# VH-VL binders against Rho GTPase-activating protein 19 (ARHGAP19), part 19

Target 1, 207 residues: Rho GTPase-activating protein 19 (ARHGAP19), of Gallus gallus (Chicken) (q5f3g0r98to304)
Amino acid sequence: MSLKRKEKGVVFGSPLTEEGIAQVSQLIEYLHKNLRAEGLFRVPGNSIRQQILKDALNSGTDIDLDSGEFHSNDVATLLKMFLGELPEPLLTHKHFHAHLKIADLTLFDEKGNKTSTPDKERQIEALQLLFLILPAPNRSLLKLLLDLLYQTAKKQDKNKMSAHNLALMFAPHILWPRNVTANDLQENITKLNNGVTFMIKHSQKLF
Short names: E, the ipSAE of ESMFold2; O, the ipSAE of OpenDDE; V2, 0.75 times the mean of E and O plus 0.25 times the DockQ between their complexes.

## First folded at step 8 (VH-VL; framework fv_zagotenemab)

Design v2 (from w3 with light chain N58D; at its last look DockQ between E and O 0.54; V2 from the best seeds 0.56)
Fold by ESMFold2, look of step 8:
Structure v2 (fold): chain C 207 residues (1-207), chain A 118 residues (1-118), chain B 112 residues (1-112)
Amino acid sequence: as target 1 above (207 residues)
Amino acid sequence: EVQLVQSGAEVKKPGESLKISCKGSGYSFTSYWIEWVRQMPGKGLEWMGEIYPDDSDTKYEKNFKGQVTISADKSISTAYLQWSSLKASDTAMYYCARQEWDYYFDYWGQGTLVTVSS
Amino acid sequence: EIVLTQSPGTLSLSPGERATLSCRSSQSLLHSEGYTYLHWYQQKPGQAPRLLIYEVSDRFSGIPDRFSGSGSGTDFTLTISRLEPEDFAVYYCMQGTHYPLTFGGGTKVEIK
């Protein structure tokens, strides 16, 4: 009787490399051509077609995504799955609490009291610095991802996916703490979602 | 920094065609919706429609659909508002504006006054 | 389409006074995702409008803190705590929750 363990693919479930980015870029390029799909990133794809695509990416088999054999939901779900299966989140464990603090940055009034008004300029500066110190593969993929999500949100009248809705779908796949518990995520989920919403909306300024 | 510069004032006769322009600079022109707003003399603001210059995706308010054409040339960062046959009732100030997010217009052009009279 | 009714039509005040401008919507402006896309613009004579407040209460960059917005649902308010000479202008609310985008009729704030 053999030891049961979860099999990992060559690309999926492995640390992010330039090779992994090249494989996943095919998905991102396809999705840029399909931004009008209603519910993109929210509506799940077909599990059988997703497995075929996943196996092809892991084996290096060429797939013509433009052939019509796959639906945009298949490709969108697979992109989220790739990000969530990384051994470490795209934004890294090290910066989890920094992202929470950035989401809380607000302006100060003349008396020196903290207000409820977001300090967008300071949030942008902090994110620019965090992104500069990411490992190079992480920064490269993050740029591609945030540009895709930015353009998706700009078409929200057609696809019904706002920047906030996209953040809800992606935040748990790109940022989580080292010791994940359901209660810790619940306490911070609003800040995480707001932080990713901000990244999507301001992605043009972050790179 | 961010600027929207519109073409100059126009004095036209009924039946003439007209194409006015809105040139964006200081930002990624193709990544923001451009809005057109009419202000008739002594009246308030009316939304006419919008365009996403990257792919020319366009939406019109129902009373302007078929009455004007909204277009863009992304190679020169310019949006256009066009009439094939002007009417005296088209006399107004026309603004372009940029939508950043959430349907608010953060930067506005200076306006183009169009006067249509015999 | 959504009608925004602004009141009063004209508000005659002196510099230093507080101005309170009302905007009422024919329908709730609360979007299904929990956002309220109500915005305020200022237009001075001979000038283009400029953004003051977005999403009910968020002040745009560079707008003085004497301008504030509040409200929910169908009732919204713009407040100018102490009028400055440069604040005498026409103020418009605008909604983006429902297409088509619509503006209120404006409130003119003028020198008493």
Scores: ipSAE 0.616, ipTM 0.840, lowest interface PAE 2.0, mean pLDDT 89
Fold by OpenDDE, look of step 8:
Structure v2 (fold): chain C 207 residues (1-207), chain A 118 residues (1-118), chain B 112 residues (1-112)
Amino acid sequence: as target 1 above (207 residues)
Amino acid sequence: EVQLVQSGAEVKKPGESLKISCKGSGYSFTSYWIEWVRQMPGKGLEWMGEIYPDDSDTKYEKNFKGQVTISADKSISTAYLQWSSLKASDTAMYYCARQEWDYYFDYWGQGTLVTVSS
Amino acid sequence: EIVLTQSPGTLSLSPGERATLSCRSSQSLLHSEGYTYLHWYQQKPGQAPRLLIYEVSDRFSGIPDRFSGSGSGTDFTLTISRLEPEDFAVYYCMQGTHYPLTFGGGTKVEIK
């Protein structure tokens, strides 16, 4: 009797696994088709429907997202919730300081002095390298997520979610260390949010 | 390498229809707005409109709205600019360009010269 | 629509000289998110425009360092520190802060 490995559903709050990514990918794929909702990722979905989805994902139950039972806001909120419940941010704790440094990359003048102008090319290059050293599951999910957010932001005229707005929503889950308060990060919050904004905007070049 | 390749020069008469093309390569075609820019002979650049190939969302400059149609076929990474009825005043060079996130056009097609004369 | 006015219309200079091109906007080009989407293009005769500077001061890839951009709000400048023979062309500013996107009228840099 070949123990059909019960495709272990995504477990919210557990470390990221390839299996988990596969499940979450369903949400992402659905959202790619439904990016027009105003305030996507900002406007909360229905808590009951979210719970149903969450339970299904946790149990490994097949979800029919196209049944009409769920709204894009439900799925979007659930995805955000999933990311928020990861033991560490998607970019991991390990690379937090690196991201801060990347955000501070600026151009140099002819004399070799640091300017206030961000060096976007260097930032992109640095992020590319940094993403290469991410754990494979993290990198994979990050790519999917940033692509989703990129596409969402491209439709900002419809959904009213700019890259910046999306960054505000996702930065805590993507980049912020766990167990820190906004006050703890106060000096760096803008930098971190801008960093995520940058990642969203340039996502098509980062992988 | 990112490239935009436009269709060849066109010589038309007033009243004729025309559709010119812009094919993108070397990047995700569906992830960037394609811009159309007109340049009349000896004149400056004029933004006509844009299209997002993924969902064919389209924006027009007010003077070009209803005058031209911008479309795209993402399956072949191609954007189009078309006229139902050309006028002599449509004589110009037409460029397509890729728009980056920050609204600059980083890559341009080589241009399509459209000449409309009786 | 935002009107971009470029000056001078024509700039006659010799190789090796400094070129300063102005672009003025009818409205502030500072976006609500804090970005200024003013860009510069170069167009040589018979060629498509080429991006030089984006977001006021960032050089596009492959653009020589002799090209620089500056400015804020409504006043912007493109500077060519030392003109090379290949720099004689028409330069356009463009704004992407507000729709519709608009170009300046262009400045022709010609050889004296």
Scores: ipSAE 0.528, ipTM 0.845, lowest interface PAE 1.2, mean pLDDT 93
ESMFold2 (binder alone), look of step 8: mean pLDDT 94; pTM 0.953

Design v3 (from y3 with light chain N35Y; at its last look DockQ between E and O 0.39; V2 from the best seeds 0.00; counts 0 for: pae O 5.1 > 2)
Fold by ESMFold2, look of step 8:
Structure v3 (fold): chain C 207 residues (1-207), chain A 118 residues (1-118), chain B 112 residues (1-112)
Amino acid sequence: as target 1 above (207 residues)
Amino acid sequence: EVQLVQSGAEVKKPGESLKISCKGSGYSFTSYWIEWVRQMPGKGLEWMGEIYPDDSDTKYEKNFKGQVTISADKSISTAYLQWSSLKASDTAMYYCARQEWDYYFDYWGQGTLVTVSS
Amino acid sequence: EIVLTQSPGTLSLSPGERATLSCRSSQSLVYSEGYTYLHWYQQKPGQAPRLLIYEVSNRFSGIPDRFSGSGSGTDFTLTISRLEPEDFAVYYCMQGTHYPLTFGGGTKVEIK
């Protein structure tokens, strides 16, 4: 039983481990220093430079992201790629419907009618509990990711990326159902995006 | 509870400097933009600018840019509005307010009346 | 850049009456699908403004049900279904969709 498995996919496309998180956190740290880039996470990077980065991360090779060799769009696209290539979504298949239900929690008026106003307190509490039962690697990476997206959204006047725009870009890479149908996906898209928007806006309270 | 407490009223002469303060309490100060709003006597509300205290990112309305300085000291949860040389036309009530998301101002300071006269 | 025109300038009504306040924007205030940064504040004499309604129609915490907001695009309305004595004040709309942030000129709701 040898631990020497040095082939493509050691980090990308494999189950999330602490080693994988350590590699990906280099991308996240770089992006924290580049939050002012217009269209960050929306504008695609260069595929050749992305492959160079991907190969380096999979091999454990040190790369100086601050060297000027790479653009923030390369790193941002690679982060989305890593999340989307996980065997299971970061938020897990098991909790897909829980996220839909949480996103649907709204306040009731004095007459007892459901309003369109989110029940912020109940949604935060539900997400806190749901995040506590995530596998430890998933919870750790999720915190790093949501902190990054929170700070990106706080600079939306510079980068043009609101929390809503970021949710549109990231939701399909972190949460998808095990068995999707075209009908179910269309009916749930708005709730999923609203749920991720909420997670980004309130990330400071979720961990 | 959430509070924004502003420094007291000021009576100044033209040409003098002034720095007024806005201290936030009961919330995470660095998670909210601080907005400054002027209200001239008998007039409506005018947005002057804002600061994000976490990194001091600052934005000004064009007519106030270069006329005032907005700053913050996050270690004491305080934002500032400052003039290097006051004019009589600076006579107004000045409010601070906080904004977390979506550009609405949920809590406001009590206001600081600045009177500039000779 | 964005002008918010409030009408009427003054609304003279008695307690118990319905108040309807208008705010018109020189440009659409839709930031993205489903997100419009149009907000309403109340200011009583000698007091700071307070938030009533955010994002067109959401009541802020502690604001009574008699206050409601509606509208889309460039036309927005604040409604007070039954005026209470404490509701006689100046009301401002504000937009955050376009920098610089701007306020309307205000509508004074006063006792007839």
Scores: ipSAE 0.649, ipTM 0.839, lowest interface PAE 1.3, mean pLDDT 89
Fold by OpenDDE, look of step 8:
Structure v3 (fold): chain C 207 residues (1-207), chain A 118 residues (1-118), chain B 112 residues (1-112)
Amino acid sequence: as target 1 above (207 residues)
Amino acid sequence: EVQLVQSGAEVKKPGESLKISCKGSGYSFTSYWIEWVRQMPGKGLEWMGEIYPDDSDTKYEKNFKGQVTISADKSISTAYLQWSSLKASDTAMYYCARQEWDYYFDYWGQGTLVTVSS
Amino acid sequence: EIVLTQSPGTLSLSPGERATLSCRSSQSLVYSEGYTYLHWYQQKPGQAPRLLIYEVSNRFSGIPDRFSGSGSGTDFTLTISRLEPEDFAVYYCMQGTHYPLTFGGGTKVEIK
């Protein structure tokens, strides 16, 4: 699913809106066609080109991403920046603890005791429900993003970006509370990253 | 419900061409690799190759490379396996399957029996 | 390519008995991120294979709890704790860790 409408307005640093989603959708659509770049979302683009794109998005100026002026790394990095500049992570602050709990869902043995084996089915179900209660713009963008990351990871033989690698890049923007450091989350970083990895891998089932 | 439905049984002669199909439904067809697996009569399973329908990226097992062509039409959610010139040794059941993220085949077609005889 | 060797080739048992099937890999199936892509399939006569266990020990949806998988590195086991009549079939292990993807030769579980 993609939003094809184009609207003008300030995007970066502002709360997520339908207009904002519409603006960044063109980036996502572009990236869907350009997933082969090695280190996509990891390798930074050109800062000057990124700024040009950012300014254009903020001003609502028309962007021709197919002109050849921009590299996929420019667009990819810009998308990350956009997410990072949101006032809260895409999954919001409200549901942070829920995601931690979801990551801890495990199978039970015949005696009803908790095992160490993750219960992927329950995790999927829980995420499905959780995503239903996200704000509409958040849910929409999340779907677009996770689909993009899923597709990216499926081309990991070319771009060298696994779901896990992508999760490392995006988890701070998707799931981590704002104004916290890695040290603050040290005990949960792995869990959170794995959570996002899981979301990417199973993205096609979560919406 | 995820389903893969394959085309019907084929009876061919050596030298003839053949294209069999696998239609997916109940999921985003373009987002999952489609696998082809051969099973000769009374034998085990053999991975032949795979295709990513979205961009038609294709991988072959070395013994099948150049022997068959895997393709897809994402507009109708269909993958194909084809031979330009069949051999008697191509007689087998052919399965398509969907590959999940973790490289397992979670859904299978019902199989297409191909019989090549003079 | 990775060679998967299944043993025994044929296992003759009665309903109610425990079945233990082995799958040995020519090399480690542990992937770079620590995942092991060893999977088990069941194939009944005249039917397509169906997924039983994925990633060594995870039961696929709808698979009874009498089926379990274990193992690590190069040695893997499928266990059927108590054979039901419908469990008599051929079982295949498959690895997805390295290309080309490969199947084991299969173990036929037949009724004694």
Scores: ipSAE 0.023, ipTM 0.665, lowest interface PAE 5.1, mean pLDDT 92
ESMFold2 (binder alone), look of step 8: mean pLDDT 93; pTM 0.949

Design v5 (from w3 with heavy chain S56Y; at its last look DockQ between E and O 0.65; V2 from the best seeds 0.54)
Fold by OpenDDE, look of step 8:
Structure v5 (fold): chain C 207 residues (1-207), chain A 118 residues (1-118), chain B 112 residues (1-112)
Amino acid sequence: as target 1 above (207 residues)
Amino acid sequence: EVQLVQSGAEVKKPGESLKISCKGSGYSFTSYWIEWVRQMPGKGLEWMGEIYPDDYDTKYEKNFKGQVTISADKSISTAYLQWSSLKASDTAMYYCARQEWDYYFDYWGQGTLVTVSS
Amino acid sequence: EIVLTQSPGTLSLSPGERATLSCRSSQSLLHSEGYTYLHWYQQKPGQAPRLLIYEVSNRFSGIPDRFSGSGSGTDFTLTISRLEPEDFAVYYCMQGTHYPLTFGGGTKVEIK
């Protein structure tokens, strides 16, 4: 029973703060213990329970996630909701184009020409550097989130959520610019989703 | 630096029990599957099974299921391979390895030679 | 299970020569997510295997550029452009696309 006391100050829809991260961390910690639910982060939780949890987080009310009142899907959906309501994606708007470029990093042949094979080592290195220049709160939450998603995906036999599936769920919140539609990003959607997939898979090396 | 260090060579008799170890260091031990691979003398590599140290989820190759037990103690970053009753046919080199996400084994232990003879 | 067949069983070459090793899979190693988990390992006598190539064509860290991998579907190749004395070893392909994980029978590259 990891009952962490809620620190004051998480507000959905507000800019990310250290206090907010502290509050969200309790959700993440809870989820780390409850990764077996089929369709975790895909299957929506109960909207009423989510609202109760959201209100408690916003008000700074203590929540006992281990009471049995909440399902893992409630908590998972709420976490996703929180990320979605941030003013900008977790990776910020500033670095969007950089991520597109990182996704295009490929191996070179003996003649120095680009190949179609992704250069994973360079991608990892580039992401490492990019994450160093993220705002501190963003970087902190990103690390926690990617670790959570990594662990979730490692249990895909149980929860049926692969890294790719999880990326589909979270890419809009992590990487996509705000106020854009899927149609606006049509040419890059696959690239962006694959980018997040890559981040999840290699999360243990990126920080 | 990522390292896997295995326990030393074993010389046993048929019917004896044995537990060999693989200790990981230099990385988050609970975040990577540990693989066990058998190599009989003069033969190729055989995948035996794997364990995820975080929750001790375990998978076996069908021929090794029930023949060996794979376990781990994440508190000391150690994986184990054990036999309840050794056979002469268990004579082999046994390797542990770390599995990366893309199912390749990027780091290997040095191997543990198990010799079973009457 | 997926059977990986490596050929030739033994390859006798001299230093400086090009080595071409084949690995054939009994079924496609293309994963549903679009990845091909075919990997190559090198094992020297008395040593543990070491990773050379992962996912068909990616050189692992510290692996010289004389090692390259190619292929798709069911046919894969490891190439050593110019054999160095230290390259004489046994090479194994391995697939991680389907459980159980399986290795090829190995190709021994020996000095002529």
Scores: ipSAE 0.435, ipTM 0.816, lowest interface PAE 1.5, mean pLDDT 93
Fold by ESMFold2, look of step 8:
Structure v5 (fold): chain C 207 residues (1-207), chain A 118 residues (1-118), chain B 112 residues (1-112)
Amino acid sequence: as target 1 above (207 residues)
Amino acid sequence: EVQLVQSGAEVKKPGESLKISCKGSGYSFTSYWIEWVRQMPGKGLEWMGEIYPDDYDTKYEKNFKGQVTISADKSISTAYLQWSSLKASDTAMYYCARQEWDYYFDYWGQGTLVTVSS
Amino acid sequence: EIVLTQSPGTLSLSPGERATLSCRSSQSLLHSEGYTYLHWYQQKPGQAPRLLIYEVSNRFSGIPDRFSGSGSGTDFTLTISRLEPEDFAVYYCMQGTHYPLTFGGGTKVEIK
């Protein structure tokens, strides 16, 4: 897939724009054609090729992702960098604690004790509501991202990337608190990863 | 509502070909593995294999590989199970099912009875 | 290939009695992600199987609370606390932790 850019601008580190979403969408569509790469999103690409691609996107230079010049790991790493370099996380600061509470909606075992198994219906309902109140650009990109990660996880027999592994790789790039403390992140990392795992696995029901 | 609707019962002779179908509706057909399960008369359930309709990737249980063909047509949300040459031992009920995450089958077709007799 | 051995093969009981069905796996069903993909299905005569319990102990949507599952590793149990007339059926365990996916041989719960 060829990148298209009608108006030049800095893509990385800037708030989401229509053009930035269009460029990320092209990366996502390329990755849909390359889901069988082992360690996709876990194995870093080549830093030099990544920087070339990043610079080209920021400068508006046309890049043919289907040329064979770039490895899928280059594109995958670039997608993570784009998300992590947004001024605000894709899921927004405002909803950080809501995501923690949603991830904590779990089933009870036969003894009445809380388990780690998600309460599927309650989490789906809560996430549907949260996603409806996201800014429209964020919601649109989130749908594209979660569909990509869903399909990647469905091919884990080829790429070795489970939904959980993908959540570990993506959670820090799409959700972080406004005021970062090391203790706060450490205490909540399991819930954040479980929440993103759930979003990936059930993305088809969230939009 | 999620539904899997299978083709009707079949009565065949040994050596004949057969293709039975499983049509999914009420969900994104290409986003779920579709399973095939055999139940021989008076016997339990046997997993035969599965297909991912997005890219037609298939997996077979070893004793069914080469004995049946699992396929799909995503444009009409339909999966298929096919024999090129039926044997009397193929007489069974055949179910399709949808695999949800964590490898359980949440929705099942109604079954297709295949009877192969001289 | 994982072999699931269900016992007893047949369980003859009256309505109102407690049923306890065993499923034993030839290998641990604990997945590296920390989940155990052991599931239970019910099949009534002339019907397709239906999901009862997923991941050892979680009731599927619409399943009555008289059905419960327990166990870990290689040893799993389905319990029906008070049998109803509609519960007389064949029950299968299935594992998804290791390919190929496999079913147990079934336990028939029948009226005494």
Scores: ipSAE 0.573, ipTM 0.820, lowest interface PAE 1.9, mean pLDDT 89
ESMFold2 (binder alone), look of step 8: mean pLDDT 94; pTM 0.952

Design v6 (from y3 with light chain S32D; at its last look DockQ between E and O 0.34; V2 from the best seeds 0.53)
Fold by ESMFold2, look of step 8:
Structure v6 (fold): chain C 207 residues (1-207), chain A 118 residues (1-118), chain B 112 residues (1-112)
Amino acid sequence: as target 1 above (207 residues)
Amino acid sequence: EVQLVQSGAEVKKPGESLKISCKGSGYSFTSYWIEWVRQMPGKGLEWMGEIYPDDSDTKYEKNFKGQVTISADKSISTAYLQWSSLKASDTAMYYCARQEWDYYFDYWGQGTLVTVSS
Amino acid sequence: EIVLTQSPGTLSLSPGERATLSCRSSQSLVYDEGNTYLHWYQQKPGQAPRLLIYEVSNRFSGIPDRFSGSGSGTDFTLTISRLEPEDFAVYYCMQGTHYPLTFGGGTKVEIK
């Protein structure tokens, strides 16, 4: 990690590596111990404290997140920034349209007509396959992230963040098309949010 | 297959203690809230409280707080409801249920009938 | 505490008829943009409750399509489009939007 300590942006804004995951996992571990913050992942943290943390992670410096100097919202915002600043989304560009198709997998009624009810079994199967073909670093971080979001949503009584709310906060940071335009994103945002909600709720079956 | 299996019916006298159980199987027990619901004879359903077995995070409805103890042993995938001193008014059917998501209870135990008399 | 008022208390109908069960909440059950935590359960004599409908209108796995839910905010309805003999039971609505979690008083659907 000595070369990373000499260069800015080695972790943030760089392709995902196992070393980057190790640095970011400190944030995820801290957040598992701090799930009670109201509005976690929705309420922004302090920009100065966030920059201190960002610089420390980029230099490979271990920092004591339990020192009381940082708020859980600082760490939560930094995790979202890390994901959104990846050169390629965590779920990858090439799978963007696959996720849209998976969101359209619905049950059919007795008359053979498509309903609005999700076909949970088929969606789970499709996501399992899609996750298996992710690059290994992406799959590893995705598992850590979805486990964190699962547990955050299970503490909804404390933090007021439903799985749906978490999906709204995270979808734009983990999945976007290669040619990002306002028109393409807006046309598909509801499907993307619903897809991420599904991933959070069913994360234990997806890996 | 997700199952919740409760301990058998109990006949007790006022003042006695009691601990009834709810064993979960077919799923990751520690990752779902377990709910307790009372149904008095001829009456409707009453939520009593819940526990998250992973960390024993527990919530009680106000009238049951201090009257019962909700606990779990995650090593054997079992949740418990217990009284230190039963009253005749505790005579009821007691259900455990799993909260899957969004506060809906997707799987229910078969119920434990507790009778407190004489 | 949110009070759920179910009406009627008893609904006497013949097989083949349509049943309409009402559940009215003392406060809005909307939690956020994507969630309204109002659910329906069926309880047959001598049995545990079973989930029928979650989040207003979503049928649980294995529930026949003659059961449907609707409503918003404070007013909710369970509809059984064509009563079958096995549908004569007590039906409870339940809310999870605010602690404590509460059930309605039930609607008994019975023959006649």
Scores: ipSAE 0.796, ipTM 0.905, lowest interface PAE 1.0, mean pLDDT 90
Fold by OpenDDE, look of step 8:
Structure v6 (fold): chain C 207 residues (1-207), chain A 118 residues (1-118), chain B 112 residues (1-112)
Amino acid sequence: as target 1 above (207 residues)
Amino acid sequence: EVQLVQSGAEVKKPGESLKISCKGSGYSFTSYWIEWVRQMPGKGLEWMGEIYPDDSDTKYEKNFKGQVTISADKSISTAYLQWSSLKASDTAMYYCARQEWDYYFDYWGQGTLVTVSS
Amino acid sequence: EIVLTQSPGTLSLSPGERATLSCRSSQSLVYDEGNTYLHWYQQKPGQAPRLLIYEVSNRFSGIPDRFSGSGSGTDFTLTISRLEPEDFAVYYCMQGTHYPLTFGGGTKVEIK
């Protein structure tokens, strides 16, 4: 009797696991098919429908996202909620300062002086390396998420969500330390948001 | 390695139809816009239009809209440029290119020479 | 549409000399959060264009350091510090700030 490992439901608020990622992937896959909604990830879904989805995910109940019962905004909001409820940002607390440094990478002039022009190539390389040292679940989910956001942003003419807009929505969940107020990060908020914007834009090269 | 490989040179007569191809490899074909650029003999580069292979979203430069059709088959990582009825004035080199996020064309096909003569 | 004007049309120089190419835009190319989508391409005879510089001043992968880009707003420059024999080609600027995407008319760098 092959003990069908009851696919343990995704537990919101719990540490990220491979099992959790597998379940969240369902949401991501659904969203990939439904990227046209205006204000996707910005416009909140229906709270009741979100709760139904959340409960189903937590309990490991099979969800039929294609039934028509749920709207893309429901699923999008739930995904964002899931990320927000992780004990640490997706990029972890450990690498926060590294990301700040990456954001400050600039080109050098012929004399070897630092310029104000971002060095995108070095930034990409640095992020590639940084992502290699992420925990495996974090890296996996990050890849899926950034790809989703990338595709979403590519449809910005329809959904009105630019990479920057998406970064504003997700940066707190992806990169910001937990238990830090916006005021505490005031000097770095722009940098962090731009960092996430950059990750979204160049996501196809980062993994 | 990212590569775009275009179909071979074409010699056609006015009024004939033509479809040339651009095959991408070494990257996620569906995640990047494919651009078409015309270069008439001895002239500069002209942007014609673009396609996003994932959903076949297409944009045209106004002078090329209705004159050509840009399409893609993502299953074989191929973009197409086609004419229903060629004109002598369509004689040119045609390039496909991949557009990066920041709207530069980082990889180019080798070009397809189209010659239309009576 | 945005018109890019390149000057000079032809630049005759010798190997080892400095080349300065200009690209002027009919309107500002600053877009988004301050990004400027002005790019430079090199095209050798019988070859496809090759990306040299993207976003005004970033060298594309594999591009020698003798190539540099500068400028802001509507005025942009491509500089080749020391011309190599292989640098004799046509150079195009291109803007991606606004649709339709447009190219400059090109500058031919030829051997004197």
Scores: ipSAE 0.393, ipTM 0.811, lowest interface PAE 1.5, mean pLDDT 93
ESMFold2 (binder alone), look of step 8: mean pLDDT 92; pTM 0.944

